# Designs tried in a protein design chat: VHH binders against Bark storage protein B (BSP). Part 3

Target 1, 288 residues: Bark storage protein B (BSP), of Populus deltoides (Eastern poplar) (Eastern cottonwood) (q09117)
Amino acid sequence: AHLRLGLVFTSDNNERALQDSGLYSPDSEDSSVDIAGRRFHSGTLNGSSIVYVKTGSHSVNMATTLQILLARFSIHGVIYFGNAGSLDKKTMVPGDVSVPQAVAFTGVCNWKKFRSEKGKLVFGDFNYPENGENLLGTVEYEKIKMFSPSEAPKEVFWLPITKSWYNAATEALKDMKLRKCYSDECLPGEPKVVFGSKSSTSDFYVRNKAYGDFLNDNFDAKTADTTSASVALTSLSNEKLFVVFQGVSNVAGETSSNSRVSYLASYNAFLAATKFINSIPTPRLACE

## First folded at step 19 (VHH; from C5 with D31T N108Y)

Design D5
Fold by ESMFold2, fold request of step 21:
Structure D5 (fold): chain B 288 residues (1-288), chain A 125 residues (1-125)
Amino acid sequence: as target 1 above (288 residues)
Amino acid sequence: QVQLQESGGGLVQAGGSLRLSCTTSGFTFSTYAMGWFRQAPGEEREFVGAIYSWGGRTDYADSVKGRFTISRDNAKNTFYLQMNSLKTEDTAVYYCAANPRYGYLTEYPREYDYWGQGTQVTVSS
């Protein structure tokens, strides 16, 4: 009967940020349950009633776990936090938090026959001991069919973050100061929250600068991850409110950040998610 | 203008107790985490402890855990340090500081925006 907030993330670093904060208090009874190998934790995050779960990496693990969460628990809405790569270092650098307004699957593709001019992404010439014709050809990005209870299935590309929650996040997180230092390492600048971005999700990590530039140029995507579009699709299909917080851990095409900066990214995404959670009304107690 | 003012310092015998207060004005106290630092002659400022903006959780330096207690009263815009079982090594100028960063407690002075002028605590043998 009482609705909780769902807090979902994929990684040990995300979970460690939550645990290190000391802001989470498990319920005194029935504080966890294992379903399909994932542990669902019931408790409070700085007074706000939540169920959290570490889902495992990538979109299939996220979608599977999130559907279980929504089916087995009374969830008002879904908060995701996790790491992402920046596709635009002028806008976002490691330590910053992105709050996107829309996310899309950019790994759903129709690989065209090698001479098709219909594809949006065009591979270069096939190079094999002697130059040959480009047999990789082109890839066309596909929309996905979204199912929901209240309307017929429809083709979508951009999955919008819940407008009311995006707006609430903008208000709650304006001028937010984020964590700058960890384990005697400090970020060179003041980390910030960036609103209004679009984000790319695919099952492969975008570490290639040329592909990152392609995504930025053709989709106006500012970040890339492997998860956030699955949060959006699953939440929208279940007609649940949702919001996404991405901690920037690296820049596509640049040397990977060290583990301390990666942890700061996770922690800052967690801080943003927590402040948002504490800013919205939720039931805090299971008792009457 | 932002003001942080420490009080309650003085001379005390080893094993004794003191309670420091930090009164604040010129900013929204309830949105800031607060910290105590100290500086002995010839040494760098040392983290003593900190408390979240909403109260509750505290963090302490290992050297003072179990002896010092931090608290705050957001209605009075006041931040406290209760020092028990004082040792001569606790002799220092004690500073209160305000940190606007949400959701974590920091031991790093550069992450605090506002500082008091300090109050002297002297512990005699």
Scores: ipSAE 0.011, ipTM 0.483, lowest interface PAE 9.6, mean pLDDT 87
Fold by OpenDDE, fold request of step 21:
Order: C-alpha cells, then sequence, then structure tokens
Structure D5 (fold): chain B 288 residues (1-288), chain A 125 residues (1-125)
C-alpha cells in the first residue's frame, strides 16, 4: 500500500474542473466512500495516487472534512485548490493562480466596545461621508491557538505553507501555461502563476474594496478566500505537508466575474495543483 | 515561427498499421499540449488524441482507444501517432496540432493554435 496525496476543494465548480480535465481516474467503479455526508474518492490524478474530497465552503466544513481525510486515509500530504478574490489587481487578476507562502485567519478578532481601546480596524475611518464616529467601534485581530502532537499549543497568526513544497511548486510551475479561454469566453490577458503572496481567510468572502485594501495594506494580503487557512491549520495540526493553489475569480470592489471566468480560475488552480502533484514523489509505507 | 509537418501517411489495408510523424520547429514540447486530429471528406475535423505537456499522459477519442497510441521524442522534436488495427472509417486527412496556451488535453480544435498541413491516410477494405 502506498501513501496518497489528499486533494481538497470546496465547490461543485472545483469538482467540475477536475472532472472536465479527464486527468482523474478512479481506482475502481466503487472507489468512493461516504463519511459524515462527504464523499471521498480514491484514484489517480494524471498517474499520481490521490484521495480527493469536496468539502463544502468555509473553514469549519474544510477543517472537519480534511480531518476525516487525514484520519481515515493514508495521506502523506495535502493539496488544496480553490477560488479566491484578488485584493490587488496590479498583482493578480481573474484567471491567475496564486500560490501563497502563508495564510492567516483574519476573521479571528476581538470586536471592541464603542469608544474603548482602538483596534487595528477602525470602522469610523471608513464612514461615508468621510469623517465621524461609528457605533461599530473597532476590531482587533487576534492570533489563533494551534495544536500539534509534537509541541504545546501556541498562538499563531501566519500559517506558513510547507517550505519544501512551496519551493518545489516554484520550480514545477515555472512558466506554466494556464488556460486563457473557456468555450467562447477568453480572459483579456495571459493568465499567470503568482508566487510569494500572503492570503487572508475568513468565513465571509471579501468583495468590499475598502476592507480588501485594508487587508492588503495592513497584512500584505493579496488574496482572500474562505478556506485556505483552515487547510493550513488542519494540516499543521496533523503534522502533514500542505500547499495551497488559489484561482483568482474576482477583484475586491469590482463587479463579479461571470461564471465562465470563475470556472477558468478554478480550472487553472486545478491544473497548477495537478502539475505540482505530478512533480513530487510519493513515499512508501514502512510496511512495504 | 512555429511549424508542424506531418509525414507517414499512405494507403493501407484494413487491419493494417501505420505510423504518422509530426516534426515540429519553433517551440519545445515541454510547454505545449500536442494533438492529432483527422478530417474525412465532407466531415468536420475530429479529435483523435493528445498528449499532455507534463507527465506524458495521453488521451484518445473513444473511436480509436486501444488501437491508436500517441508518443513523442523530445530529442527529435517529433510527435507520433501509431495506428493499429486500422478500419475503413479511419480514412481521413490527419493533422498534427499544438496547443501553446493551455498545456493540457483538449478535444476542441479551436483551442489549438498551430496546425500542420495534414497527411492523407487511406484504409482500403
Amino acid sequence: as target 1 above (288 residues)
Amino acid sequence: QVQLQESGGGLVQAGGSLRLSCTTSGFTFSTYAMGWFRQAPGEEREFVGAIYSWGGRTDYADSVKGRFTISRDNAKNTFYLQMNSLKTEDTAVYYCAANPRYGYLTEYPREYDYWGQGTQVTVSS
């Protein structure tokens, strides 16, 4: 028995990308198992052994599903692909794929009492018209407690992507060609893979420009999604290697991309993930 | 300038074999998806098979699965289509195509930017 890679994503569109590629081959007609309402699929992705599962949206769904994956299957590493919004259109645009070096839960906060201590996010700074006080007060971002088998719990803000895998991804995906068109819809420019960014994760999707800019300016976050940090935290808690691929679907503050563009983003993220998966060796089980 | 040139076509009896070659210039295979297409008289151009830019994985149309095999030699910049157990319905002009934009398999001719001139394959009964 060989160890497998875990491939996790959230949406039907992500799953569609996997299916449409034709790169996935199930081990057998019955190589799927249902656990806690999720379906886990065992097979190969372009020749590499994987188990993939659609987790549903947001951090709790991802975390619980991924934990099941890691507990019930022989997984040696976790690959995530999904969709994210760009917080900096100069850096990433719809269709691009982001490979962040770190992710954080920016929804872990203390919402302060009005006219009390000032948090980093001051709602009054965003009043319309400009100036004035805001009864919502301020929000201070907090660290999240991370548990692991090898050490005592610790407070962390940034969750780094596995260094070795990140480096491997930079090499494997160098000058990778991404899909520019889906059917009759094409991106205005050539999509690209972007490395080195940081990403924000919260249970609310960031479409607001002001908040997007705030995240970019204060945390150097270039993308925002609802699940990446959950992948990181869960993987780290289980001492598993992990990497994140984000297809950029939209830009915060701008009109939402059409469904085809969003799908292209998903597809490109999937392709990036696949190429990475095919670039890394699969460890053998000790009993082999 | 990207160029594709097919060769190896000809007349063959049903049940026979033929190997087509596509010589490429102006690009490297590593970043391209390569595909074979065919077009019979009066018919639309149809997908035969393709090879992915990474991993070397291939995929084929259902009509040729198990009979046709695609391979490539990067050192020779040559793309191959081995055709076994040929049938009369395999008669067509066969085209080599390159997809520089995606680097993965697609069945849609419109997604291939570069094409060869084609080589005639005729399978007689």
Scores: ipSAE 0.008, ipTM 0.283, lowest interface PAE 11.0, mean pLDDT 89
Fold by ESMFold2, fold request of step 21:
Structure D5 (fold): chain B 288 residues (1-288), chain A 125 residues (1-125)
Amino acid sequence: as target 1 above (288 residues)
Amino acid sequence: QVQLQESGGGLVQAGGSLRLSCTTSGFTFSTYAMGWFRQAPGEEREFVGAIYSWGGRTDYADSVKGRFTISRDNAKNTFYLQMNSLKTEDTAVYYCAANPRYGYLTEYPREYDYWGQGTQVTVSS
């Protein structure tokens, strides 16, 4: 059997980046299969053997699709790329690519009883107070249980990227030049790859500057998305190697980027993922 | 130091052919995508075509597709443009350029780090 790399992403823009590159070659005219409404494509990406799939948005769609990928195909490891918002514009701006070293679910919360002061987040902005008090209270962030074949379930918050693949990415992507221009719009600066960040995943988009600042200050998170922690959890549960590439498309609290900048973010994440994929050996079976 | 040098330009009649060469030195040629651009007097540089660092995939402007072919020889650090069925509108200074961006062919001059001096191609009617 031939072990392949799994390439996963959520959106039409991510898929368009792959398609527009011309780097993907299907194994044959009928080298795709539909499972649970997702289309799994077998082929090569710039010479590397992959199976890719567009999963649909958010963590449940990603986890469902990724589990199917890992169960039904012979996958050596998982590469994710997709968009994320920057939580710290001094570190990352639209067009940049984040390669986090760890990701966490930050939307798994215990909404405390009224008047509890145990939570980290004060939901004052969603409160309609009478006499000026915060009637919504606070939230407490909780760990999740991770199940795997080789150990008992454990409580986790930070889900680490595979160390060997993270290190390989830092070597392969150092000095990488990223795409600056699309459709007559160019980024104002030179886009760059940023390593070593932590990333926040939740089922809601982080567009609020104050909440973005809270995540940065209290979790040292540099990016926020809706997906990457589900890639980490599913990969770790299946004991598969994985790595995450995030194209920064916006900054929390600032005006949303236009569609051209958003596409550049997707494309730059795709470029980083592709260069990484081409830099690692594809496992080969001995003949016979 | 980095050098890109075009050669093979000249005067040719419409319908004829020319082959341009771009000889390179001072950088790892095999890691760069390469592009051809052209510029007529009073106009901006126009994309002609590009090829990935490893070869295999090319991209061409619509105006030259089917008539021009680009290729590269990584062993000789040389990049080529074969121009067939030339038209008077192909008259321009032709430039080769090197793009360090992995996995990405670009039509935008700003994304090329190194440029040649240019070679004149003149197509007479």
Scores: ipSAE 0.006, ipTM 0.525, lowest interface PAE 9.9, mean pLDDT 87
Fold by ESMFold2, fold request of step 21:
Structure D5 (fold): chain B 288 residues (1-288), chain A 125 residues (1-125)
Amino acid sequence: as target 1 above (288 residues)
Amino acid sequence: QVQLQESGGGLVQAGGSLRLSCTTSGFTFSTYAMGWFRQAPGEEREFVGAIYSWGGRTDYADSVKGRFTISRDNAKNTFYLQMNSLKTEDTAVYYCAANPRYGYLTEYPREYDYWGQGTQVTVSS
């Protein structure tokens, strides 16, 4: 058999986008297998050979499922798509797709001793009333150790997307037409693909404007989700190619998008992932 | 297809040394735990030792601890058994095996999905 591409996503809405597209065809034999309670599907996506899996929410579910995928299947590289919130409405709005160049865990923190001013996030700066006591103190954002076969464990914060695949995505998607309407609801503008952003991952949703602004100001993060950094860490640790596609479903601090706009975000991320997948050479004839 | 091939077997005198190799292909070697087993004629297949996918941690049967050393070279997709201070009781066909299940070492043959064809080791008195 051939090396396949791995397509990973977390939610029912992501899976529904794949199913509604009609672009997926299961293999005629051994089209699925259940491992650790998750169903791995083998087939083709618009003619490209893939294995896909719905992992469940958040980084631990993604990392464990992705490691199973890489351990049990012959995978050339990993494609993730899913939803994210915009941290900068000037850059991205609901319906847009973000293709980040780097992602980081921002939910792994060192909560400093009471009265320490050494943490990057100073809760007292956000007090109401403004001059109140800073009882929560400060939090510093922690680098993580990344393990890989080719080098000693190293501390990293920004996890880079695979350069060759990021570049291939920029070429394949630069003039892409995204879906604007679903069930009589249309996005107010033309959805677009935005390249080159940095993205924040934590196990909590960032809907708070003040914290979203903090992440943007201090990390230059343009999107936030709960998953992308785990895809990056697991892929980098296994030395696999990977790329991330984020459909913007909301803007931090603004009224949440309705379910139709959220689905459009998922569908647009799926479309971007599919177009990228179809643009790269088959693993049998590829450079690797 | 998954392929495991043992090599390096042969005849050695008691007290001697021998190094077995297991060359692999058709899977991502660095993600599999690997084990050595042996089988004497008329006997069941016996666990010798195993090593985690990333290396470092090993587990050995009591009968070989201190005499046998397991290692792997992920760059060469190769798994090794260094056998020192050989005894006539070490005479057997030696098999390498791959465990696709991540996260633990096992002495039980049924938990290994892929097996080599074996290489004969004969220890003379």
Scores: ipSAE 0.000, ipTM 0.085, lowest interface PAE 24.4, mean pLDDT 87

Design D5
Fold by OpenDDE, look of step 19:
Structure D5 (fold): chain B 288 residues (1-288), chain A 125 residues (1-125)
Amino acid sequence: as target 1 above (288 residues)
Amino acid sequence: QVQLQESGGGLVQAGGSLRLSCTTSGFTFSTYAMGWFRQAPGEEREFVGAIYSWGGRTDYADSVKGRFTISRDNAKNTFYLQMNSLKTEDTAVYYCAANPRYGYLTEYPREYDYWGQGTQVTVSS
């Protein structure tokens, strides 16, 4: 018997992408289990054994769902696909797929007292029309405590994608052609897979250009989402391999893409994830 | 060798029902989205509906919504078109088709790789 891969995503649109692909086959008509209000589906994705689950949005939903997945199923590794916003339109545009090398909780902060010690994010620097003081003060970004079975807890900021899987993804998805059109609507350019970026995760949507630019400038973050870092933290805490695929749906500071473009991004992320899944061997359980 | 074979067509009175079947071989049926198209004489081939993976979404042309239902049996490598409340306007040759892997919902025939030979459906007044 083979171990399964965990496939996690957040939204109905992500699930739709999986369904629309025709690549998923359940093990049986009733090969799903409901746990804590989530439905876990066991089957194959283009021949690879998986368990997939729609987690819902934001970090806590992802973390709790993924932990259940890892606790209740024989999972070798975790694959995330979902949607993200671009923080740098020069690097990534809607329809593109980002495979970040690291992700961070940028919502973990010390919100400092007004006129106290200066944090990295100074709200007064963003006043309009003139910079100055701001009662919101400053925010300093903090590290998060990461637990693991093999070592003492440690404080970390960047959560790296599993190196071996990142490299495997780079190889497998090299020159991958993504979908340009959905129905009668097409992207203005050829979408691409982008490697090597860093991603920001917070429990809020980054729609503000100034903050998006801030993240890009200060952390070199090229995408922002609400769940990728939770995937990373949970996977690492369970000593599981993991990789993240982000379909770029929008650009921070710009008008939101229409539903078709958003779906196309989701679908492209799914395609990338699927191609990766099919490129890696799944280990067999010993003595089965 | 890829094969798609339609069956179940024939003559039916308006208001009647037909069930078309498409039996497939030569490819991994369960990994393909399947579509139904129809072509009336002198008209372009038009999208009727499609079904995706097991438990997946179905989509239909507006002209057949509520009347036609598509289903699939992956164990039999067969998918179906249940046509109810048939109209004279539904008269056409009906084709089954398979779209490629990683396919989107599409109503464009050009995006389907494999096609059946078609089955005639005639609805009389």
Scores: ipSAE 0.016, ipTM 0.317, lowest interface PAE 8.2, mean pLDDT 90
Fold by OpenDDE, fold request of step 21:
Structure D5 (fold): chain B 288 residues (1-288), chain A 125 residues (1-125)
Amino acid sequence: as target 1 above (288 residues)
Amino acid sequence: QVQLQESGGGLVQAGGSLRLSCTTSGFTFSTYAMGWFRQAPGEEREFVGAIYSWGGRTDYADSVKGRFTISRDNAKNTFYLQMNSLKTEDTAVYYCAANPRYGYLTEYPREYDYWGQGTQVTVSS
């Protein structure tokens, strides 16, 4: 067995992008394995050895699936591609791909009692009507305990993307052109790859503008999804390299994009991931 | 300066064959997907086929599948359109185009950054 890259994503749409690309070639007709209801596929992505798996949505599905991937397959690094919402339409719009430098669980919160001390999120700031009383109180964001083999558990908020891979991605995807058109529809502008952002992960998808703005203003989060931080936490806990590619499907507070735009976002994230995968060498086993 | 130059066009009888060439300069040819388009009189420009920057993967319009073949020579910065079993409806100006986008072929002209001037292909009955 040789070392492979793990490619993980959540949705049928993401899988469709991979399939439609024609870049994936299975090792054999029976190169897939079913474990815990997930199907793991071993093959090559444009010549690079990978195992890919569709995990299903949200952090728990991702974490459990990714842990299986890492435990049962010889994986030296993890690449995630998926969809996210933009929290700042000035920086990222639908069709763009975000390559964040860090991700955080912003859904890990202490929902404090009514009339308690103010947390970072003050519900009253979002009153409607403006002068109405808000009975929801406040939410205090918390750090999570992160486990790793080589060090004692530590409390963390931001989970950094692997520095070496982030830098490699920055170089590999520099000036990368993305897909613009699908099914007789083209994006109004030229989609772009955006580096250096931070991303928010929660069990709820952020579509609310006020909350999106809050995340952007207070945490400098430019995108929001339901999965990326899980990839980071799991990878770090297993001392594996990882990188995240997010296709921007929508802008928080705006109407949902149509299915074509959503697909383009998925596809562009996939393209970015593919280009990155093809740009990095695979380590050789000592016996080779 | 980026240049794409088509050649090989001309008059041919129905059922005949023609080979078009597109010679390029001014950009890294080997990193671009290349495409062929055509425009008949009074019609919109339509996709004919494309080839990846690597691996030789190709895609064709249904109207030309089985008759047309696209290939490329990266050492010569040239790619080709072999047209067999030509029909009168294949009469058009043929354009070569370059797409820098990684990992996919496209039929959409808007995704091609550079274009040739075109070469006339006329198929007589």
Scores: ipSAE 0.525, ipTM 0.829, lowest interface PAE 0.9, mean pLDDT 92

